# VHH binders against DegV domain-containing protein DR_1986: the designs that were tried, part 2

Target 1, 281 residues: DegV domain-containing protein DR_1986, of Deinococcus radiodurans (q9rsy3)
Amino acid sequence: MSIAIVTDSTSDLTPEHLAALGVTGVPLYVLFEGQLYQDGVQLSARQLVEGVRAGKAIPSTSQPSPAEFAQAYAQALEHADEVLSLHISGQLSGTVGSARLAAQEFGGRVTVVDTHTVTLGLGLQVLRAAELVRAGQSVPQIVQTLERVYPQADLRFTVDTLDFLRLNGRIGGASALLGGLLNIKPLLVVRGGRVDAGGRVRGQKKALADLAEHVRRYVSQHGGARVAFLATVGGEEDRAAVRAQLSDLHFQDMGDHEIGAVVTVHAGPGAVGVALEPLSA

## First folded at step 4 (VHH; framework vhh_7sr4_2)

Design K8 (from L2 with E106S D107E)
Fold by ESMFold2-Fast, scan of step 4:
Structure K8 (fold): chain B 281 residues (1-281), chain A 128 residues (1-128)
Amino acid sequence: as target 1 above (281 residues)
Amino acid sequence: EVKLVESGGGLVQPGGSLRLSCAASGFTFSSYAMGWYRQTPGKQRDLVADITSGGSTKYGDSVKGRFTISRDNTKNTVYLQMNSLKPEDTAVYYCAAGPTYYDILSESGYYSPEYDYWGQGTQVTVSS
């Protein structure tokens, strides 16, 4: 009857927001300078970026263990009848695989979902799932709604360099954008569970204008939208600049979000983006 | 603890039919996804059919329209009805159980062989 939601730290929802929703977040890890750190617990995105800017090597990331998911599920089931577990794309991380292994121990009380998205794309699905739990929907009804929303959901962003995605093997279809003149900014999307090319523009101002125009077109095409604004450390002013271009537009504002340490390893500092979904499905 | 016991295999002529059964114990059967997989000598195991806890089904392309998977939650049993059998269907058939998993790009829950409880297997031989 009662449903607890579990997600992972790549949702980039703050611990305060997760606590307010009653959602449990399982941390992924950053391997930095030979040491393993829990995302947002032992290493902040700011500490990571400061280290990289100081000349430290680009870090790598790893998934939670099945044992960590089993602990989260056992704790959730102390206060709920079943668990809905929503995770980063299986094409970007082995996280959903660890969750599935752990779920075997709980006699069908845990339902694991590969969301085929990341960061606030996943965060928006978690928020919607929490709303539907409060509305009294069952796990199958919630999953069906998320399946209807997904084809309309959108995650679009720009990065300072493609090196972070390339070196950690998450560049996907955006590898087509490798090799450009100085002052060319890539536009990237998450599509079908992986990073893909969204275009190229000359200069940062045009990249930010592209993100703003993308939101405007989306809202027009869908009769409204839920919109989250996101940035890695160093991108906060540019995130504000995108928002400022949309002051005349009506949409459901899902807030300004800082991308966490694990996702920052892949996007790099100074990244700016928007996550979008329809109002209803 | 968890036990899956397959039965119903055997020798049959091309065009014949067989019904496989898998009796499950040691877990809450109605909450688990169940599947049938097969393995031909020298090849990897492949999915024949699966059925989620909610009753959604998927079939391998080579068996769609000929095989039917079903479950009886009262008897803790999953079945595979095999019709119009062909020599290429000769294989060891395995029953598998796993937790409910959803891929949001798929209409039905997806069950993965890498995370399964497995039965001992039952031989199906289709020959003239």
Scores: ipSAE 0.217, ipTM 0.679, lowest interface PAE 3.8, mean pLDDT 87

Design K9 (from L2 with D107N)
Fold by ESMFold2-Fast, scan of step 4:
Structure K9 (fold): chain B 281 residues (1-281), chain A 128 residues (1-128)
Amino acid sequence: as target 1 above (281 residues)
Amino acid sequence: EVKLVESGGGLVQPGGSLRLSCAASGFTFSSYAMGWYRQTPGKQRDLVADITSGGSTKYGDSVKGRFTISRDNTKNTVYLQMNSLKPEDTAVYYCAAGPTYYDILENSGYYSPEYDYWGQGTQVTVSS
């Protein structure tokens, strides 16, 4: 049985990468300056950041409709027997709810997964699912593998300000980090499907060193890792600096990734992070 | 259209056995999750057992070890084998079908199905 994978734009895999994998990405939306934009199609992260830096208000985001998911599923099922649909945490977005409603119209041919992660945390699950489809695994086998991987998976990042997460209601447990002193950098994790506090350090250099040390400890504890390096616009040099601290370490390099417009609304410009998972489950 | 037809209910003595069947039509049966729920007068519907498209099963605590759910994809039928029946098992038993929904955080090897389709129910009465 052929399986098509559907995900959403918060996976932050590029349209080119998704096309190469044969994966369909359903866009979320950014509401910016009174106009609604499709993530990565009608508004880039760079355009968003340039607008905010020019003094425009921090934008908001919204989920795809059930109708948009139904369209994506109908198109996927023209070329596949079933669909595996992997999405951003239901605690961060109503996206999985829209997907579940749409799936009801397809007679069990669409399986929807709440991945309890976001950005390259979701992106790594999509990449693993695509590998397992190619290996001939069934949807239940793939989901079982993702369930085994999830407790070992990790998403850790730093942001320039907590305002973007706070104003859009996605700060979660990281609200404990509010009220810091000048030049304190928050470290954040995605845990249990929401943003949580990962620590506090003084200065950007220590934040980047924390991310690099986190990768090093993970690789040691798990006997290897798949590692993706992420940044929002303005964080590219800092992402390179984290990578440079790991030149002696052997891991499976999943590449450097730009965080897209929707996730950038919540993280803000200048964010840097790492997404980690084990080599096998 | 989707149709679920239950059969096999009836009156049975305590300690007896019944096998319920649910014949399904109007959808790709092998891809659907199938379940059995029951409703006792004055109470909400409770999970008896369900089975995924992949064959994974889950049972309600009160029936585990006594009831067995199974499916036959060639016959588009889900079954509930009920052994060691007790008066407390008296209820209307409903067949349900729906798409799969997986919650990775559960990490249980079990999905949380959203049942779109329900049969009309079949009465099971356990009485001497």
Scores: ipSAE 0.212, ipTM 0.651, lowest interface PAE 4.0, mean pLDDT 88

Design M1 (from L2 with Y101W)
Fold by ESMFold2-Fast, scan of step 4:
Structure M1 (fold): chain B 281 residues (1-281), chain A 128 residues (1-128)
Amino acid sequence: as target 1 above (281 residues)
Amino acid sequence: EVKLVESGGGLVQPGGSLRLSCAASGFTFSSYAMGWYRQTPGKQRDLVADITSGGSTKYGDSVKGRFTISRDNTKNTVYLQMNSLKPEDTAVYYCAAGPTWYDILEDSGYYSPEYDYWGQGTQVTVSS
């Protein structure tokens, strides 16, 4: 009995990561200047940011169709007995809904999971699922493990402006942070499947220190952690500055990751964050 | 298009030193694990050293304490400082780029070395 894993492009796993894991990624889309582009295939995050900085309007995004998921599932089932399909939070995107509609035509062979997160929060769950498939666990066992991991998983970040989240309707509970932002940096979390307020600090230096301190507290509370460091285009040096504050701390380093085009539409350029999960559940 | 270009190989006497460089282009260098592998005629490629995107290093048993791997993300370059060279270090040295989770995925059996980007190799000969 073999299990194939399907995810979507908001995992921000590179084509090389997906190939190494044997995972299929279904692309979301960016609507930019009146045209639809497949995430990471037809439009890079850098091209997107360059367009916005040149004065073009903030883009929007759209989910894959049920037909696109049905095609991915049919292909996966040519070489596997079952499919485990892991996706961005249903509160942030209709992607999981499209996946569930497609799954209906496969007679119980496709299990769709709402991961309640996005970017490397989703990427780390995909990696864990792949590890558990390799270890010989069944789909129900893997789902149970992810359900134990999810409440402990964490995604914390800072953005240059709340405009990207606001204009595309993904600001969630962080709308409480709107106004009075002169020299005040918002701290944001993904909590319960949506963006929420994580705090406010004065200046970028304190925002980066908050992210580093959050990692330190998490590692202490959980007896270790898997930690991924995240940035959108323009946030790479700040991501390095967060990492540099943690050189004395022991954790499982999941590396430095670039946030892709679809997620960049919502976070904006210059965003920096960390995705965390426990070592095991 | 991904490209890895090795330099710094050559002929050196036993006890000598060499510094290999690998210039990378066509991908986000800072997000990738980088490694050095070597191959002698008629043998498999062996790990010499690797360095994760986060800076964690791993060394082959035969080179530990003599070689040092490092990276410069501003120059998209990985280095191998080779000290106290021995005749048995004679090999073609290859630069490789792997995904951010290379060590973890390799240990789990998911990561295939055939998905790595590889350079053309540079010859190192240790001989009197």
Scores: ipSAE 0.000, ipTM 0.240, lowest interface PAE 14.0, mean pLDDT 85

Design M11 (from L2 with I104V)
Fold by ESMFold2-Fast, scan of step 4:
Order: C-alpha cells, then structure tokens, then sequence
Structure M11 (fold): chain B 281 residues (1-281), chain A 128 residues (1-128)
C-alpha cells in the first residue's frame, strides 16, 4: 500500500522542501494587525519581525480547520492508499484535534499522530517518516518507530525575551524563568509536548555554549544523533556560532533552518536552537 | 508500549535493608533517565534518586548517604539499594522513565530528567 505524508506548517520545512519530499503541508495562521495570514504563504517570518520591530503588537496564531485537513486528505488519497498525518503537539495547538476530526471521514485510511514537539522537532519526525515510507514500511511500523523516537527527541533553544511565549500563553513551565537580572538568557526545552525551563545563564555567549554542549552530551549519551540547527530572523549568526563550536564532533547534520512565521510569533526574533533525535529508532 | 515493573518491596524492621528493582520494556533503556520517587498518603511524589543515561546520579536530601541508585543496561533494569531504613521511609515507591535535558542553571553539571512514564508502584513498610 502507498502512503502519503501530511504535516503542518509548524514543521518549518520550507514549502519547496516539502514538495520535493512529496509531503503536503497544511498552513496554520497568523493574526497580525487585524488580518489573517497563512503561514509562509501570505506572511513570511521576516515581514512579521519587521512589523513587530516597527512597533506593531505581538501577533497571535490559529489552527487549520477540519475542512482544510479533509481537503488535504482527499487530495492525498487520489494518489495514495492511506495517509500518515504528523502534527505539532496537542498541548501547544489545536491543530492535531482538527486533523483527527477530519480523519473520521475517511474510514480508517488516515492515521493522525501527535508528535509532542514543534518546528524542526516535528520536521525531523516528518523526514524520518518519509524515509521509512521510501523503505517500504507500513503505517503501523512507522508509528511504532516514531513512538520509540519521540521520548528521545530533544528541542533546546534560547530566546531574546519571554514576552512572545508569555503573551500567547505558550510559556508553560518556563514562567519560572520570568524576571531576570541584566544580560540573563533563558534556556528552554520542549519535552512531553510543552515548553519548559531548561536553565538560565549570564550572556549570549554562555547561552550558545550551552546549546553546543547540549548537542555534545546528547551525541555521547545516544552514540550519535541527527541534528538540525534553527533560528528565527535575527538569530542566523548565533546559529552559525553554535555550529562552529561543534566542528570536532561527528553527527548526522540535518542542516540550518529558519523558523517560520507561526513559530516566530511564539519564540520571537533572535531565537536560536537545536533539534535532536537518535540515528536509529 | 512502555512498561515499568517494580519489585523488591515489603515489610522490613528499622535499620534493615531492601533492594528495589524496576524492569523496563518498550523503549531504548540505555538512552533514558531512570528515577525512583515515593509517595505517602496526602502528599505529592518526592524524588528519592535518579540516574541519567550517562550514569550521573542525584538523591533527595532525606536519603543521601543511605540509598544508592544504579542501572544495568544489559538487563534493562534500574535498582535502588536502601540501607539504614527508617519508619519515615514507609511509602509507595515508583519507578519513572523519561528523556533527559540539559540544565545549565548555576551549579549545573547534571542532566535534569523529565519523567513521562511511571510504574504502578511497590509498597515499602518500615515497622517492627
């Protein structure tokens, strides 16, 4: 049986990359200055950051409708026997709920997975699922593999300010990091489907060193890793600085990625992070 | 399916010893942090001891020096050796498993585990 993969725009894989993989990405939305924009289609992360820096209010986000998922599933099933649908954590967004409602219309042909992560954490699971589809694995085999991977999956990042997470209600356990001294940088994790505190350090250099050391420790503990480097607009040089600290380390390099508009609403400009998973599952 | 099965609990007199075992299945054991928590009626679960995938350990203040956590990755088992047991150690003891994340707060040097999987618990009663 042939399997089509569907994901959402919070995977932060570009539309071009998804098209090359044969994966369908369903866009989430940004509500900005009273207007609704499709993520990466009608509003770029750079346009959003430029607006906020110009003094506009921090935007909000919303999930795709069940009707949008039903349309994506119907289109995928024209060319495949079944669909595997991978989404942002249900604790961060109602997206997986919309997908599950839509899936009910397709008589068991659509399997929806809550990945318990976001951005390249989700993106890495999408890439792995695509690899397993090409290797001829069934949907139950792929789901079983992802269930083994996600508890070991890791997303660690630093932000310029906690305001974006706080104002949009996604700060989670990282609220413990509110109220720092001058030049304190928060370290954040996504684990168990939510944002949580990963630590705090003095200064940007120590934050970047923390991210590099986290990669080094993960590789040591897991005997290797697949590693993606990610940044919001304004974080590109810092992302390169983290990478430069790891030139002596052997890992599977999954590339440098720009965080898209929807995720940028929550992380803010200047965010830098790493997404990690084991080599095999 | 992730499963954690505790064993080794029971009744012991003050000053005695017990060894708890937790047999794990359904995940790559060597990559996970493992922990022991305990709960008495009307109270939250408290950390007894945890051990990272790399072997680093942390202990609750009340048990430090008396209890030892260890793991055997070939047997997919984590152990808690409990010595010099006191009546206040009476509790249900839970095995926990979860991914690790790096905690770089001042005085860090330890991965702070976050536990998503829990066993059913084993009763330890310290009484003469």
Amino acid sequence: as target 1 above (281 residues)
Amino acid sequence: EVKLVESGGGLVQPGGSLRLSCAASGFTFSSYAMGWYRQTPGKQRDLVADITSGGSTKYGDSVKGRFTISRDNTKNTVYLQMNSLKPEDTAVYYCAAGPTYYDVLEDSGYYSPEYDYWGQGTQVTVSS
Scores: ipSAE 0.000, ipTM 0.110, lowest interface PAE 20.3, mean pLDDT 85

Design M13 (from L2 with L105W)
Fold by ESMFold2-Fast, scan of step 4:
Structure M13 (fold): chain B 281 residues (1-281), chain A 128 residues (1-128)
Amino acid sequence: as target 1 above (281 residues)
Amino acid sequence: EVKLVESGGGLVQPGGSLRLSCAASGFTFSSYAMGWYRQTPGKQRDLVADITSGGSTKYGDSVKGRFTISRDNTKNTVYLQMNSLKPEDTAVYYCAAGPTYYDIWEDSGYYSPEYDYWGQGTQVTVSS
């Protein structure tokens, strides 16, 4: 049985990378100054950041409709026997709910997974699922592997301000970090499908050092790792600075990734992070 | 048209056994999660057991160790083997079907699906 993979635009894998993997990405939307834009299609992360910096309002986001998922599933099933659909945490978006509703009309040929993560946390699961499809694994086997990997997976980041997460209602447990002293940088994790507090440090330099040390400790504890480096627009030099602190460390490098427009609405410009998973399940 | 047809219910003495069957049609059975729920008058449906397309199972605390759910994809049928029956097991038992929905946050990487399809129910009465 052939398997097609469907994900959403919050995986932050480029359209070129998804096409090379044979994966379909369904776009979420950004609502900005009264107009709706498809993530990465009608609005890039850079355009969003430039608009936010020029304007006063923080944009908001919305999920794809069930009809959009139904269209993606129908197209995928033209060249595959079944679909594995991997999505952003249901705690962060209604996207997985739309996917579940659409899946109902395909007679069990579509399996929907709430990955309980976002951005390259989701992206790494998509990459692993694609590898396992190529290796000839069934949908239940692939999901079982993702189940074993997920408890060891990690997504850690820092943001310039908590305002973007707060104003759009995605701050989660990181609300504990509100009311900090001047020049305190939050360290954030995605845990249990939501944003949570990962710590506080004074100044950006210490935040970047924390991310690098976190990677180093993870690699030591797991005997290796697959590591992706991520940043929103404005965080590219800081992402490079984290990577440069790890030049002596051996890990499987999953690349440098730009966080897309939808996720940027919630993290804000200048965010930097790392996504990690073990080499094998 | 999706159909779920339960059978195997009836009257049994405490300590006895029953095997429920649910014959499914109108969808790709092997790709669906299947479940058994039960309901007493005036109460909501409670999970008895469910089984994913991959064979992972979950049981309600009150039946764990006494009931076993299984499926036969060649016959499009899900079964519930009920052993050591108690008067408290008296209820209408419903078969349910829904697409597999995985919540990797769960310890087992399995989440109870939102069931779309329900059978008519079969009565199980445990009394002397």
Scores: ipSAE 0.000, ipTM 0.299, lowest interface PAE 11.4, mean pLDDT 87

Design M14 (from L2 with L105Y)
Fold by ESMFold2-Fast, scan of step 4:
Structure M14 (fold): chain B 281 residues (1-281), chain A 128 residues (1-128)
Amino acid sequence: as target 1 above (281 residues)
Amino acid sequence: EVKLVESGGGLVQPGGSLRLSCAASGFTFSSYAMGWYRQTPGKQRDLVADITSGGSTKYGDSVKGRFTISRDNTKNTVYLQMNSLKPEDTAVYYCAAGPTYYDIYEDSGYYSPEYDYWGQGTQVTVSS
């Protein structure tokens, strides 16, 4: 049976990359200056950051409707027997709930997965699922592989300020890092489906060194890794600096990725991170 | 029409064993999570065991090491092998199916299904 993959725009895989994989991305929305914009379609991360830096209020975000997922599933099922639908953590967004409601209309042909992650954490799961579809694996086999990969997967990042996570209610356990943080950079992880504290260091250089050392340690502990490098607008040079510290290390390079508009609302400009998973489950 | 039909319940002595079966129809069985729950009068339903479409399992604390859940996708059937039965295992046992949702857990590598379909239940009585 042929399988179509559906994800959401918080995977931060480009429309071009998704098209090349045959994957459908359902956009979330940014509420900016009183108007709703589809993530990456009607509003880019760069436009959002330019607006915020020009003094406009920090935006908010919202999930796709069940009707939008039903449309995506109906379209996918025109060319496939089954749909595997992978989404941002249910603790960070109601997106998986909308997907689940829509899936009920399709008589078991749509399988919805709460990935308990976001951005390239989700993106790496989408890439692995696409590889396993090409390898002829069934939906149950793919889900079982993702279940084995997830406990070993890692998403670690640093932000310029905790305000974006705090004001939109996504700071999670990283609220422990609030207060008295003059010249301190927070290190953040996604764990258990939410943002949590990963540490704190004094200065940006130390934060970038922490991210590089984290990759090095992960590769050593797992005998290799798939590594994606991510940044919001303003973090591109710092992303390159993390990569440069790892020139001597062998890993499967999953590329440099720009974090999209919806995730940028929560992380803010100048964020830098790494998403990691094992080579095999 | 979705149907879940339990069988294999009955009366058994303490220390005995039973195997419950749940035959499923009306949906794509291989894509669904399947579970067993039990209920005694006046109490909430208690998780006995569940199994994902991929074969990952979770057990209630009271049955770990004594019960085993398994599935046969070619027969559209889920099984519960119950060993070393105790009087406290006396309950109505319900088969459940979760049609399209997976919730992946970091700590255990296990998802927590939500069940939309339930069987009629089968009585298990453990007494001398």
Scores: ipSAE 0.000, ipTM 0.276, lowest interface PAE 12.9, mean pLDDT 87

Design M15 (from L2 with L105P)
Fold by ESMFold2-Fast, scan of step 4:
Structure M15 (fold): chain B 281 residues (1-281), chain A 128 residues (1-128)
Amino acid sequence: as target 1 above (281 residues)
Amino acid sequence: EVKLVESGGGLVQPGGSLRLSCAASGFTFSSYAMGWYRQTPGKQRDLVADITSGGSTKYGDSVKGRFTISRDNTKNTVYLQMNSLKPEDTAVYYCAAGPTYYDIPEDSGYYSPEYDYWGQGTQVTVSS
């Protein structure tokens, strides 16, 4: 039995990477200056950041429709027996709800998974699912593996400002970090499917060192890790600085990744972070 | 959900010893920094000791050499061993849990982690 994987654009795996894996990505949307743009297709993260820096209002985002998921599932089922559909946390987006509605039209052939994460947290689960499909695992076996991985999965990041998360209603428990002193950098986590507080430090240098130390301790606690490094537009040098602090550490390197337009609406420019999961579950 | 339960407080004579325990539940204990704070009569709450997920420790100046913080990740418990107790150590002792961060001494000073969770406190009284 052949399995096709479907995900959404908040995985922040490039369209080219998804195509190389044979994975279908369904785009979310950015509402910007009264116009609706498909994530990574009609609007890049760089274009969005340039607009905001030029004084335009912070955009909002929206989920794909059930009809768009039904189209993706029908196309996938032309070359596969089953679909495994992996999506951004249901607490951050209605995307998984749209996918579940669409799946009802396909009997038992489409399995929808709420990954309880976003960006490369979701991207790492997509990569793991693709590896398990190639290894000959069934959909139930893959789902069981992801259920063991998700509680150990980790996403930690810092942002220039909490305004992007706050204005779009995705700040979650990190609202405890609102207000505060000049030159305080928030540290954030995705925990239980939502954004939460990860700490506060004074200055960017300490924030980057916190991210590097977090990777080091995760690797120690789990006997290794798969690690992805991520940044929004403007965070690329800081991402490199985090990586440079880990040259002595052995881990499975999942690469450097740019956060896409939809996730950038919520994190803002200049964000930098790490996504981690165990080597095996 | 998340719970921190302190125990081991009580009345002790000057020069005596106590061991405080904090049992944690509802979060991945091994990934969190753990700390002990106290509130003394007429003073603000101050740091007694903290320990990172990796075991690095920091102590308040008034307790260095007398108190030892430790953790047992298999039991989801943090401990504070208090030796050579003084009347000035009389306080309510609070257990705290927060995300791990690295203490980097490039600046002149130390910045405490943001603690997400606090226990209800345990009373330590050192009778004069």
Scores: ipSAE 0.000, ipTM 0.108, lowest interface PAE 20.2, mean pLDDT 84

Design M16 (from L2 with T100V)
Fold by ESMFold2-Fast, scan of step 4:
Structure M16 (fold): chain B 281 residues (1-281), chain A 128 residues (1-128)
Amino acid sequence: as target 1 above (281 residues)
Amino acid sequence: EVKLVESGGGLVQPGGSLRLSCAASGFTFSSYAMGWYRQTPGKQRDLVADITSGGSTKYGDSVKGRFTISRDNTKNTVYLQMNSLKPEDTAVYYCAAGPVYYDILEDSGYYSPEYDYWGQGTQVTVSS
């Protein structure tokens, strides 16, 4: 039985990367200056950041419709026997709910998964699922592997301000980090499907050192890792600085990734982070 | 035209056994999760057991170790083997079919079926 993978644009894998994997990405939307834009199709992260930096009100986001998922599933089923649909945490978005409604039209041929993560946390699950499809695993076997990997997976990042997460209602447990002194940088994690506090440090240099040290400890504790480096627009040099601190360390490099427009609405410009998972045969 | 037809219900004494069958038609059986639910008068329907297209199973706490769900994709039939029956197992048993929803935070094999189709039910009475 052939399996097609569907995900959403919050995986932050580029349309080109998804196409190379044979994976379909369904875009979420950004509401910006009274207009609705498809994530990465009609509005780039750079265009969004330029608007934000110009001092405009913080944008908002919305989920794809069930009709858009139904279209994606119908197209996928033209060349596959079944669909595995992997999505951003239901705690962060209604996207998985739209996918579930659409799946009802396809007679059990579409399996929808709430991944309880976002950005490259979701992206790494999509990459692993694609590998397992190529290895000939069934949908239940793939889901079982993702469930086994998830408790060991890690998404850690820092942001310039908590305002974007707060104003859009996605701050979660990181609300504990509100306030503090000038030049205090929050460290954030995604845990249990929502944003949570990962710590506080004084200054950007120490925040970047924390991310690098976190990767080093993870690799030591797990005997290796798959590591993705991520940044919103404006965080590219800081992402490179984290990577440079790890030049002596051996890990499976999953690349440098730009966080897309929808996730940038919530994290803000200048965010930098790492997504990690264990090595798995 | 989807059809689920239950059979195998009846009257049995406590400690006895019954095997329920559900014959399915009108859809791609091998792609659907199949389940058994039961309902006693004045109560909601409760999960007895279910089985995914891949063969993963879940059981209600009150029936674990006593009941076994299985499927035969060549016959488009799901079965419920009921052993060590108790008076509290007396209920109308319903066959159900639908897609599967997975939650990554749950243990391997955990899922939440969204049942689209239901049979008419078969009565099981456990009485001396």
Scores: ipSAE 0.000, ipTM 0.346, lowest interface PAE 11.0, mean pLDDT 87

Design M17 (from L2 with D103R)
Fold by ESMFold2-Fast, scan of step 4:
Structure M17 (fold): chain B 281 residues (1-281), chain A 128 residues (1-128)
Amino acid sequence: as target 1 above (281 residues)
Amino acid sequence: EVKLVESGGGLVQPGGSLRLSCAASGFTFSSYAMGWYRQTPGKQRDLVADITSGGSTKYGDSVKGRFTISRDNTKNTVYLQMNSLKPEDTAVYYCAAGPTYYRILEDSGYYSPEYDYWGQGTQVTVSS
């Protein structure tokens, strides 16, 4: 039984990375200045940030249609017996709903999974699923493993402003952090499939130190970890600063990743974060 | 709380003209695609014309060259200018609103967009 993996563009794995894994990515959309753009295909994160910095309005986002998922599934099933489809949290996007609707056309050959996360939180689950496919695991075995891993996984980040999450309706429980004092930096988590408050600190240095301490604590508690370092455009130096604080720590390094255009709409430029999961399930 | 209110329908002679309007409220009009559909007696509901948030237009084959869709984002209104009307244009005309990405898929052969909102319809009768 061969298995093809489908994900969406909010995994923030590059087209080159997805191609190397044999994974199909279905793009979400950015609505910017009255025009609609396919994530990473018609609009890069850098182009979006340049537009925002030029004083344009804050953009919004849209999910892929069921027809786009049906096309992806039909193409995948030309070369595989089954499809495993992994997506951004259903609480953050209607994407998983579009995928489930499309899956109905394929007689049980397509299994759709709500990963309860986004960006490299989703990307790490896609990487793990691809590893398990190569190891000869069945779809039910892979799903069971992901369900075991997900409750232990973590996604934590800081943003320059809460405006992007607020104006696009994705601030979730982090709305408790609105109305802070001058130079307060919010710490944010994705927990239970939504954005929530992780704390607040004074100044960027404290925020970066908190992210590094979170990684250190996680590695200690789990006897190791897979760690991905994340930034939106403008956060690259701060991402490097978090990594530099962990030079003495042993973990499986999953690399430095740029957050894509759709996720950047919600986090804003200058965001920095970490995605974490245990070494084994 | 989303409302689409059609107006401008009525009885007109063959070769005549009519302008339909659809006033929208309860959503961010400028970010939505707008469309006109019609249902003729004994037939399915068919696309007449649509317009994306960016102004790109698409027309049904039977109306191309005769009808023009346009939008005014300052008035939250979409229009359908109907020229050279034929008896075959007799139908109830419906205004629809949905995310712009639904329209992009029409070029791939997906012609049944998932519009989120529909008006109640306005009758157009072409008869002499």
Scores: ipSAE 0.000, ipTM 0.110, lowest interface PAE 19.8, mean pLDDT 84

